# Designs tried in a protein design chat: VH-VL binders against q0atu2. Part 3

Target 1, 119 residues: q0atu2; the task's number for its first letter is 1
Amino acid sequence: MLDKKARIRTSREYRNVFEKGKRLSGRFLIIYYVENALDNNRFGFITNKKIGMAVIRNRIKRQLRAIVREYQGQVKNKHDIVLVARAGIGKSSFEGMEKDYIAIMKKAGLFARNANKID
Short names: E, the ipSAE of ESMFold2; O, the ipSAE of OpenDDE; V2, 0.75 times the mean of E and O plus 0.25 times the DockQ between their complexes.

## First folded at step 10 (VH-VL; framework fv_dusigitumab)

Design t10 (at its last look DockQ between E and O 0.04; V2 from the best seeds 0.00; counts 0 for: pae E 7.1 > 2, placed apart)
Fold by OpenDDE, look of step 10:
Structure t10 (fold): chain C 119 residues (1-119), chain A 125 residues (1-125), chain B 111 residues (1-111)
Amino acid sequence: as target 1 above (119 residues)
Amino acid sequence: QVQLVQSGAEVKKPGASVKVSCKASGYTFTSYDINWVRQATGQGLEWMGWMNPDSGDTGYAQKFEGRVTMTRNTSISTAYMELSSLRSEDTAVYYCARGEYDFWSGYYDYGMDVWGQGTTVTVSS
Amino acid sequence: QSVLTQPPSVSAAPGQKVTISCSGSSSNIGNDYVSWYQQLPGTAPKLLIYDNNKRPSGIPDRFSGSKSGTSATLGITGLQTGDEADYYCGTWDDSLSAGVVFGGGTKLTVL
């Protein structure tokens, strides 16, 4: 699991990201990201009912957390990043999600220079 | 005034496709989902699916999966519903309806508060 | 066949009160907000109640909604002849086929 301090947890924190952040859309994910005043990144995850039933939503959330955790060390620091799962993600493979995550994060310029595992 | 205006009545043969349009006005088109609901004569409401005009994402009722396609043209605030492989039982009035899905809570919020006038689709040999 | 169950018909005299029930399950009414729609003959449905018990602007307070557990109820007081219509409950169903579900509809006759 992601460290507790690396998680966006409150509605206010989420709203801040949505209101002040930038948005980019991938095939399966939409990310909202904004700089924060902390010494670490925080990640939020939105898997709403449009994704599917609760079991599916929970699965997707676990998978997204795993992906974020895997690449966490390569993400530029001091960002709040919210991942919103798009409706079609429920039918995607884990590899497909990962690929989409990497692509969208690259497009956002959120990976550190010469980061490993992203090529 | 907020309104949805649908295209005119359609008459189709079995096996054909029909594409109904729904033009939105009076509000920000990309801020609300468009639902499609049909109603056969003397029958109840049947939900077909939703389309989010902002992302283009869709969700279809299982009954219509593989046969329905919901799209939009944001430049003209118009949603489309295409139903293929038409059957006689597809004869109905088709409605588009504005709905709000609470992005934060994930709840179906506010219901469908604006409806088009309906489009009659008749499938007959 | 409807996921939500409504009585096929209800009737009452003008000025009286009627209630229309809507029964579902934990995956729909038990888990999301209920809306009610009025459909006058030959017209498109009209949102009557949303979020279980809220009225859109223009809907008189004679109309009320409530939800308890897996059931919802529409109440109409001071029944008028113009209330004669079909009424549908609707909500989101959190199942394999996630999406909106409607009741079978209730025909209200004003005697």
Scores: ipSAE 0.750, ipTM 0.919, lowest interface PAE 0.8, mean pLDDT 93
Fold by ESMFold2, look of step 10:
Structure t10 (fold): chain C 119 residues (1-119), chain A 125 residues (1-125), chain B 111 residues (1-111)
Amino acid sequence: as target 1 above (119 residues)
Amino acid sequence: QVQLVQSGAEVKKPGASVKVSCKASGYTFTSYDINWVRQATGQGLEWMGWMNPDSGDTGYAQKFEGRVTMTRNTSISTAYMELSSLRSEDTAVYYCARGEYDFWSGYYDYGMDVWGQGTTVTVSS
Amino acid sequence: QSVLTQPPSVSAAPGQKVTISCSGSSSNIGNDYVSWYQQLPGTAPKLLIYDNNKRPSGIPDRFSGSKSGTSATLGITGLQTGDEADYYCGTWDDSLSAGVVFGGGTKLTVL
C-alpha cells in the first residue's frame, strides 16, 4: 500500500497535474506528471465506467497501485503522477500493465539512474 | 506482409529542410511505435527519436531537439520525419523502423523488427 | 562516440564460431533488454536477436545472444560467407537524454 503522503487527494491537485503536467500515452495507460514543491512523489489513479464492470475496474485499480508501490523507489522525487486507465485495459494481464508502466515511465525520464526493479 | 516503404532520395542545399515519408502496410499502424534512425556513409546507426502513431506523442534524441519533427497521418498509415536547417553532416541514409508487437515493451523488451528500405538525403552546396 | 562499445572488426574461417561483444553501463545494458541487428552491404538493418536472447521467426539458431551484467554478446556458429556484414547492438538508455543507443558496429569478415 502507498503511504498516505504519497497520494494525490483533492480535485484541485488532480486538476493541477492535468493542466500543468506532461502527458504520455501507453497501450493500457496514460500518465500525466508535473514537478511538485514537496519532498516526495504523489500518485493518483483514474478508472472510468467505460473500462468495464465495477469488479473489473476495482481489480485494475488495485493492480495499478501494486505496480506503482513496487517501483516507487525508482521514481525521481518531487513529482505528482496520475495514471489514467485506457479503454481496453480490461483485456490486459498484470504483466501487461506492469510492462506498459515501466516503458512509459522510462520514456518520461521519471526513473532514477541505477534503478533496478526491472533488472 | 508487414512492410515499411519510404519516399525517394533527396538532394538538398544547406539551410533547407527535408521531409521523409514512411508508409506502413500489413499491420495495425497505431499499435507500434515508429523510430527514425540515420546512418552516414561508412558510419554506424544513430537513433533520432520515436513517435507513437496512436497518440502522436514523440521523444527526440537531444542532438536533434529543435530541428526534427516526427508526425503521422493515420488515415493513410504514413509516418513522417522532417529535419530542418540541414548541414553537410546531415548527409545520410534515413530509416524508419517499427517496434515489435506489444508496443510499449518494444521500447524496453523488443527490438526494431521491421525497417524501411532507407532514404538517402544528400546535403551539398 | 558510441555509448555502447563493440570491437570494430572480427574475422573467422567458414564453419567456425565467432562472438561479438557489446559493452555498456548500468544506465543501458545493465537496466534494459538488448537487440542485435545484421546489416548486409547496401541493405537496411535486420533484427537478429531481441530481448537479449530471443530470435525472430526466420533467424537460424546458429545466431544466439546473451547478456551478463553490463555486457551483451552475439554468437554466430557455422560461419558462412553470406554472414559477412556489419553487426550492431542496441538498447534503451535511461540517462539524461533517454532514448535508444547503438554500438559502433562490428564488421565481420569470413576468410
Scores: ipSAE 0.036, ipTM 0.708, lowest interface PAE 7.1, mean pLDDT 86
ESMFold2 (binder alone), look of step 10: mean pLDDT 90; pTM 0.937

## First folded at step 11 (VH-VL; framework fv_dusigitumab)

Design t11 (at its last look DockQ between E and O 0.06; V2 from the best seeds 0.00; counts 0 for: pae E 13.5 > 2, placed apart)
Fold by OpenDDE, look of step 11:
Parts: structure tokens; C-alpha cells; sequence
Structure t11 (fold): chain C 119 residues (1-119), chain A 125 residues (1-125), chain B 111 residues (1-111)
């Protein structure tokens, strides 16, 4: 599970990722990632009004959390990773969102092994 | 121990309102969504909506939109569900259930992993 | 009437294996994670499976979940008398009336 220690929580932590990290854009997601000094990964999530109403944003956040959690064990350690939802994500399927996540994470070289759906 | 404790049974007349409470304990109340699910006698589960205790944000099932109000008092870790304009068909057991973890708090889990004991609401003339 | 379709009932003898199906569409099961709930007679539902195939703490490995396409399946091995209950699948439906949806429930009888 994505537990407390696996979360980016502070504005300072987010700022650090945005300022010092690398950026890659997918179809539905933008990721910012930077190495951390920890032994674990931390994830952050950003949704804004461009993706739709609050109920849509909340749904997207839930779906992104689920995706990140599912593939958590496949991600190289010692990274802070922020997922930013793009405007088109509101119309995407869960599967499409998942594929985009996998694609962008692979492109970033963040997967320790081939990413496959556990199911 | 993580638990949700709901208020007692209610008997209402048609057209009245009912407000059910759900007190959380054993965990950080503001970190998890509270869902409300009802079940008519001998029937299946019906989702009514969720409320985020931190922000107060709500999302209701379309069926109940305009008739349901989900609120919370964070100081006492208690969620509330009020259903107005009651009808006989609203007779059911109403459950509160802890949903997924809020993304600003830390621990994520899908599904409704903690349920209240249920509150029986009877609507009869 | 329910958005997700389950068989009304299943039955088996103690020690046997049973499966409960849950059929949906591309807007729900095909588009999100599935959860399963057990409801013993006269009690509140209990989470058995989340994220299609994951068990919460305290749930024995006799319970398993799987998902393929627009359908999900709950498996119960080593059936016990205490497993007699109603079982519900649930997921998020991404439609104009978006929200959590449940199956109609399946009554499991242990013979």
C-alpha cells in the first residue's frame, strides 16, 4: 500500500521536485521526478480545475493513487515523483490512464523491471 | 481499534427528515472519506455518496441529489447524513463506511474497509 | 436493476470451492478496480477484496479475486460454514451518473 512514508506532503517537498527534478509529459500525465536521500519513493499528486469539476478531480486523484499503488513495487527506489494530471485526463479511461502512466514511467527509466498489470 | 459507531434507530413520517450520525475512532478522522450506503430489507447495497471530512467536499449519487446532505464535525470525529422528504421506499438500514485515504494524509486503500453497525430508518404513516 | 450482475445464489459443501461472478460494462468493471464485500446475516458488510485481487489484513487467503475485461470473480476455497453470507461486488461507474455501484448480491449457502 501507499503508506505515510511514501507520500510527498509539504510544499517544500513539492517545490524541490518541481525545481530540481526532471519533467516528462505523457498524453494524460506529466511527471516530475528527482532523486531523494531516502531508501523509499515518495509520490505526490496534482490536479487542477482544468481537468473538470471537483467530483471529476477527486475521481482522477483516486484513480491515480490506485495506479501508483499498483506499480509501486516496480519503481526504482530513492525518487520523489509528482504526477500532474493534464486537462484531457477527465475524459480518459482508467486503462488509458494506466497505460499512459506506464509509458511515461518507462520513458523516464523509473521502472526497475518491466511494468505489467498484476491482475 | 478502528471503528465507526452510528446513532440509533429512527421512525419517521413521510415527508419528514432524518439525520444519522457516525462517530469515528481509532484513526485520523479527516484522513479518510466517509461513504453512506443503505440497504432496504431483503435488498442489496445502494451507495448514496461520499464526504471528505477534511475539506467537507461531497459527492452524491444522482438518485439522492437534492435530498441528501452529508456533513461532519471534525472536533468530535462525527459524520452526518441527512435525508429529507422521506418516503416509504427510504425504509432501510443506513451504513456509514470508511473509504479511501485522502491523498494529503498518507495511507491509501481502496474499498470501504470499516463499516458502522448500521442505523435502521423506518418511514411509515 | 443493479448495475453489476451477480448470480442470486450459489451453494457448496464444506471444504469445497465456489466462485461468484460479477458482470458489468466498460464504464464500470472495465474502467476501475473491483471490491468484494461479505455480509453475514444481520451484520454490516465487510471488505474482502480490494483492487481486484488484494486482501485486507485479516482476510484469509481462502478468498481471492480476479478481473478480466468487464467481469470480476470472487473465489472461496476450503468453504466453511461461517462463510454462509451474502456477497457483493462493487466498483466505480464512470458515467453521467458516476458513482459507486454494487452488484445485486449473491447468497452463499453452505450445505
Amino acid sequence: as target 1 above (119 residues)
Amino acid sequence: QVQLVQSGAEVKKPGASVKVSCKASGYTFTSYDINWVRQATGQGLEWMGWMNPDSGDTYYAQKFEGRVTMTRNTSISTAYMELSSLRSEDTAVYYCARGEYDFWSGYYDYGMDVWGQGTTVTVSS
Amino acid sequence: QSVLTQPPSVSAAPGQKVTISCSGSSSNIGNDYVSWYQQLPGTAPKLLIYDNNKRPSGIPDRFSGSKSGTSATLGITGLQTGDEADYYCGTWDDSLSAGVVFGGGTKLTVL
Scores: ipSAE 0.019, ipTM 0.660, lowest interface PAE 6.8, mean pLDDT 89
Fold by ESMFold2, look of step 11:
Structure t11 (fold): chain C 119 residues (1-119), chain A 125 residues (1-125), chain B 111 residues (1-111)
Amino acid sequence: as target 1 above (119 residues)
Amino acid sequence: QVQLVQSGAEVKKPGASVKVSCKASGYTFTSYDINWVRQATGQGLEWMGWMNPDSGDTYYAQKFEGRVTMTRNTSISTAYMELSSLRSEDTAVYYCARGEYDFWSGYYDYGMDVWGQGTTVTVSS
Amino acid sequence: QSVLTQPPSVSAAPGQKVTISCSGSSSNIGNDYVSWYQQLPGTAPKLLIYDNNKRPSGIPDRFSGSKSGTSATLGITGLQTGDEADYYCGTWDDSLSAGVVFGGGTKLTVL
């Protein structure tokens, strides 16, 4: 459950990330990210209707929110970040999605100092 | 310029199958989904499903699951819809229509922005 | 038959304004984008409005769309005789039989 100010809420906000941001693909996820003018991060989530019924799409969105919330304190501030679920994500476990997220966020350079040291 | 051109009218007997073609031109065929929509005479629009020409993935309306197959041949930019076990209530005009993912808003919408001319399928004894 | 409810017909004089309603539920209009289509007699449908209120290129600004709660509205101002057609709303429905649903259609008559 992310705080209200940490959510991308409008089509305009999403469009800004897609138009001006960088894109990196993982096995199950794509991220788009751009620096923002705020003092905090904002996250958005997109589930492809081709993934399945609303029940399936909502479950995946909940899982992605949980992953983002778990690592949110390790993300460098001042970024808008949109996670896009790829068509094959329904075949992934929660752990698979989590590993994919960590890998792609590291590749993007979005984890802060000491982000890889947690026990 | 951007066009979807469908195959000609078909007359079928109950229990047969029909395969309607939809040839795309003027755009990158694999970048947009193809929807199939039908309309019985004097009736409204009824969505049958969509197909992604790049992957070949399909999503069928529940009513037609088990009777409809949507395919494509990317080398000739052509989509196909086959409906089996035909009955009289399948008499309709069948349309193909291009759908789009709105990359800028980050949401799928189901605006079908380009439609074929329609293919009349008549099922009679 | 249709899960989206439209009036069967509406009419108005040339130059006037008309609205066409489309009533749905939280499983469709309440959660997804609405599109509107015009079907002139003997022709294929044509997209008028997508994403609730956006016009594709070539659609005059006399056509407008809006959405509130579980209902959507197509507005047409400056009515012309060439606007006489059937109008359909469409959206995604997330219920057990998930898929694209259309309204039953509204016949617009320009008197």
Scores: ipSAE 0.008, ipTM 0.568, lowest interface PAE 13.5, mean pLDDT 84
ESMFold2 (binder alone), look of step 11: mean pLDDT 90; pTM 0.938

## First folded at step 12 (VH-VL; framework fv_dusigitumab)

Design t12 (at its last look DockQ between E and O 0.64; V2 from the best seeds 0.00; counts 0 for: pae E 7.4 > 2)
Fold by OpenDDE, look of step 12:
Structure t12 (fold): chain C 119 residues (1-119), chain A 120 residues (1-120), chain B 111 residues (1-111)
Amino acid sequence: as target 1 above (119 residues)
Amino acid sequence: QVQLVQSGAEVKKPGASVKVSCKASGYTFTSYDINWVRQATGQGLEWMGWMNPDSGDTGYAQKFEGRVTMTRNTSISTAYMELSSLRSEDTAVYYCARDEYWSDYGMDVWGQGTTVTVSS
Amino acid sequence: QSVLTQPPSVSAAPGQKVTISCSGSSSNIGNDYVSWYQQLPGTAPKLLIYDNNKRPSGIPDRFSGSKSGTSATLGITGLQTGDEADYYCGTWDDSLSAGVVFGGGTKLTVL
């Protein structure tokens, strides 16, 4: 579980990221990211109805949280990062999703140097 | 002012295709999905699908799957809906309408509608 | 036939209150937010209520929405002649053919 402090929770917080943050699109994910004034990163997850049925959305959300949690220690600090699931994510494997996350985060320059997949 | 402005009325023959445009202004085009909804004369609203201007992702109603294509040109903040293999039953007013792709606030801005008439 | 069920028509005198019902199922209204749209004659629909009970800016507070279980209700108090229009409920249907679904519409006549 992500610590409460590591979670974007309010609409205002989400809106701030969307309005002021940068955006990058991957195959299955779109990330919005902006620096925050905190000593930690915060993550938000958007799995709206358009990616599939509720059971799918919940699954995807759990998977995304797991991925983020796994690589949390490798992400540059002081960022608010929102992950928006794209329509095709419902058909992706966990590994594919993870790969996409890593790729897009690297592209965004959000991973610390020498960040590697955790075995 | 936030608005969606659609292309003009179309008259088509059965079997033809129609492409309706929807130009957005007054807001960030890529921040909202574009929905397409049609309404036959004297009938109710019928949802056709959504398009995310940022990713280009789409979701179509099953009824129109394979016959509808929703696209966008982000450089001119314009969404397009193309309907092929037109039938007389496709005669309707077609609307574009926006909603936030990451939330569900309803369709808060609508185009003025485009009348498409399909007749022999 | 519309997935969501609305009464085909309602009527009331100016100043009175009317309610428009919208009934669905667990796969739509039971699971997602409901929106209401007002369509004046010859015009495009207008968002009246979103997220079950929220009003967009510019919508007077005499319009209200509520949701319970698999049903939603639009309330209009202080009915005005200008309220004569068609009203549609809408939501997302979370099924294999997932998408937005609308009610059949309700014609409101101001007597």
Scores: ipSAE 0.086, ipTM 0.769, lowest interface PAE 2.9, mean pLDDT 90
Fold by ESMFold2, look of step 12:
Structure t12 (fold): chain C 119 residues (1-119), chain A 120 residues (1-120), chain B 111 residues (1-111)
Amino acid sequence: as target 1 above (119 residues)
Amino acid sequence: QVQLVQSGAEVKKPGASVKVSCKASGYTFTSYDINWVRQATGQGLEWMGWMNPDSGDTGYAQKFEGRVTMTRNTSISTAYMELSSLRSEDTAVYYCARDEYWSDYGMDVWGQGTTVTVSS
Amino acid sequence: QSVLTQPPSVSAAPGQKVTISCSGSSSNIGNDYVSWYQQLPGTAPKLLIYDNNKRPSGIPDRFSGSKSGTSATLGITGLQTGDEADYYCGTWDDSLSAGVVFGGGTKLTVL
């Protein structure tokens, strides 16, 4: 669970990340990220209905939140970060999503090299 | 000028295949899904499927599963829909329409339509 | 038979208002956002309403949308002869064959 202040809340905030931020695609995820003017990171999550049924989308969103929460202490501060689920994510495992997240965040320069759940 | 421009009318025999093209301009092609929707004369709209131009992922309506293939060539910003084993009942106007990722059901830009006629 | 049910036709005089209903179920309208499309004769459909009640830029405010339960409604005020068209509702359906579903369409005649 992320604290309320660590959540991207408005459509305008989401749009700012999409329009001004950098984009990086992985196997199951796309991230958009931009520096913010806050003292903390904020995270947003998008699961398009084309991914699958509502129960599948809710499971994926829940799993992504858990992954982000586990590694949030290793994310460089002052960033707004939006995770967008790709169409194929519905058939991925939790481990697959976790590995993809770690790889993307490292490539984006938002993690330390070789970051894990605890580093 | 955001546009989707489709290939011209086709006349086909039963059992043949047809491939309709849809060229995008004026926007980032890989940022929007492409839907295909058909309409027989005097009938309503029938959704056929979606295709994500970035990944190539697709989702097809069950009625067309096994007969439809949706693809793209990102270097020329063009989407394709191929329908095989054509029957006279496939006679329709075929549209491509883009769909903003985070606003799934707003098909905001449509192609002009491609008439496909299936007859002997 | 359409998954989303619309009246096949509706009519009203110029300057009047009309509503067009779209009836669905909990697997579509009850759980998802509704869009509305206008199709003038011989043309491609045009988006009028998205996210239940929002208008794209360039759509006049005499077009409106609403949703209640498993039903959606398109409202058109100040009817003009140029509004004669077919109108379709559309949404995502979460049933076994998940995908976009459209209503059967409503022909609007301006008398």
Scores: ipSAE 0.014, ipTM 0.621, lowest interface PAE 7.4, mean pLDDT 86
ESMFold2 (binder alone), look of step 12: mean pLDDT 92; pTM 0.946

## First folded at step 13 (VH-VL; framework fv_dusigitumab)

Design t13 (at its last look DockQ between E and O 0.42; V2 from the best seeds 0.00; counts 0 for: pae E 6.9 > 2)
Fold by ESMFold2, look of step 13:
Structure t13 (fold): chain C 119 residues (1-119), chain A 120 residues (1-120), chain B 111 residues (1-111)
Amino acid sequence: as target 1 above (119 residues)
Amino acid sequence: QVQLVQSGAEVKKPGASVKVSCKASGYTFTSYDINWVRQATGQGLEWMGWMNPDYGDTGYAQKFEGRVTMTRNTSISTAYMELSSLRSEDTAVYYCARDEFWSDYGMDVWGQGTTVTVSS
Amino acid sequence: QSVLTQPPSVSAAPGQKVTISCSGSSSNIGNDYVSWYQQLPGTAPKLLIYDNNKRPSGIPDRFSGSKSGTSATLGITGLQTGDEADYYCGTWDDSLSAGVVFGGGTKLTVL
């Protein structure tokens, strides 16, 4: 999956993104993002308890991590990006989440022109 | 200063409705969920539901499903809770409370409370 | 009958330590984070502890939280008369309409 340096790990790091970053909403996802001072991107994933039980929340996180990994080579560098699952995400498919992610990332200007799926 | 300021006390008759407002200031209203919690005199805290101010999504406690509606007006940073078909046991102090969207639990800012009295 | 069980009251002398227990189940404390609230008479609750053991800014380290299995504990050391209040645990419950549940509250008396 995403390596250690590509993770947002602490509550302070998450708070920085939420408080100082921009927000864009899709059908199933919300993206918060802010430029960082690193030479790499970092990703965080949040599934609120309003989504469901812990096992369901963890499944959604795994699916979102897989989507981010698939497109990570196309993401413009130097950003902290937090993906937040919306309450309705439990009704979405993996493909639905993937399409939503692509659309949001393009609207945020975070994808390069050729944002195709790896593999 | 981060704060939630609620509307004033209300006296209602059984069968009526009440709508309590909760005005947020000092923070980005759409970045935090609003919970509603009530407390009857001498009793504990009872959660009623949550509302996401950004898109208006809600989740209600089963006990209040069908009687409660939680809404907001983002242009004035105000959340609302409306409880219908009031009964005497709905007499309580009603609180709004902010929940940090990125942390798992903490109603970290509470309104001052709104006393609703339901009597004949 | 609260989903989370707390003792109805505890007491201790100034300067002493007290603990307040909160007993739940695998559908709440066992799978989700616990928060603690202090409510002084006639006031709104105030967050003391979140994420089981973290303190918001401005809460002194005399207040601590811990969680083990399906139980949580609030610890208060160096008791002061200003600590007299009702204390509530709270968490998410997956089986009770998938919402927040609170304990019944514990009245702390500082003698």
Scores: ipSAE 0.014, ipTM 0.653, lowest interface PAE 6.9, mean pLDDT 87
Fold by OpenDDE, look of step 13:
Structure t13 (fold): chain C 119 residues (1-119), chain A 120 residues (1-120), chain B 111 residues (1-111)
Amino acid sequence: as target 1 above (119 residues)
Amino acid sequence: QVQLVQSGAEVKKPGASVKVSCKASGYTFTSYDINWVRQATGQGLEWMGWMNPDYGDTGYAQKFEGRVTMTRNTSISTAYMELSSLRSEDTAVYYCARDEFWSDYGMDVWGQGTTVTVSS
Amino acid sequence: QSVLTQPPSVSAAPGQKVTISCSGSSSNIGNDYVSWYQQLPGTAPKLLIYDNNKRPSGIPDRFSGSKSGTSATLGITGLQTGDEADYYCGTWDDSLSAGVVFGGGTKLTVL
């Protein structure tokens, strides 16, 4: 699990990312990202009912957190990043999600230059 | 003023298709999902599906899957619902209605409805 | 036929209180927020209550909503002639055929 310090937790924080941030859409994910005034990154996750049953939503949320945790050390600091699950994500494998995340994050230029775990 | 304005009444033959439009104004079109709900005469509300205008994502009720297509044109803030292989049971008033894409605040704005009549 | 069950009709005199029940299951009302819609004759539905008990702007406080377990209730106090309408409960059904489900509707007659 991500540390509390690394989580977007309040509606105000989410709203700030949605209003002021940039967005990029992948096959399974949409990311909203904006620079913050902190020394660390914060991540948020949106997995609403429209992507599937509660069991599916919980699985997807768990998988996305695992992916973010795996690569968080390679992400440029001082960013708030919200991951929004798209409707088709319920049909995706973990590897598919991971691939999509990496692709989007690369396109956004959010990986550090010395990142070594990205494809 | 926030509103959804739908296209006019349609009369179709069985087996034909109908495409109803829903134009949004007074708010950011891409910030809300569009739902489609129909109501046969003297009957209750029946949900057909949702469409996200920003990315085009959709979710259809199982009953209509394979027969309904929900699309949008963001340049004119207009959503579309196309229903194919029409049958007499599809005769109803069709409504578009918005809700938040990441929350559930109910459908707070509705179109005026489009009457679709399917008859031989 | 409707996933959610409502009484087909209720009636009361002006000034009185009425309640409209909405019964579902653990996959819908038991799991998600309930909304209520008012439909005046010949008009489109109007959002009356959302998130079980919240009122949109413009909805008077004589309308109230509550949820307990797999059931929801709409309350209307100080009944007015203008309240004569059909009322629908709605929520999300979290099943394999996931989607919005509505009650069968309740016709409210003001005597």
Scores: ipSAE 0.292, ipTM 0.808, lowest interface PAE 2.0, mean pLDDT 92
ESMFold2 (binder alone), look of step 13: mean pLDDT 92; pTM 0.949

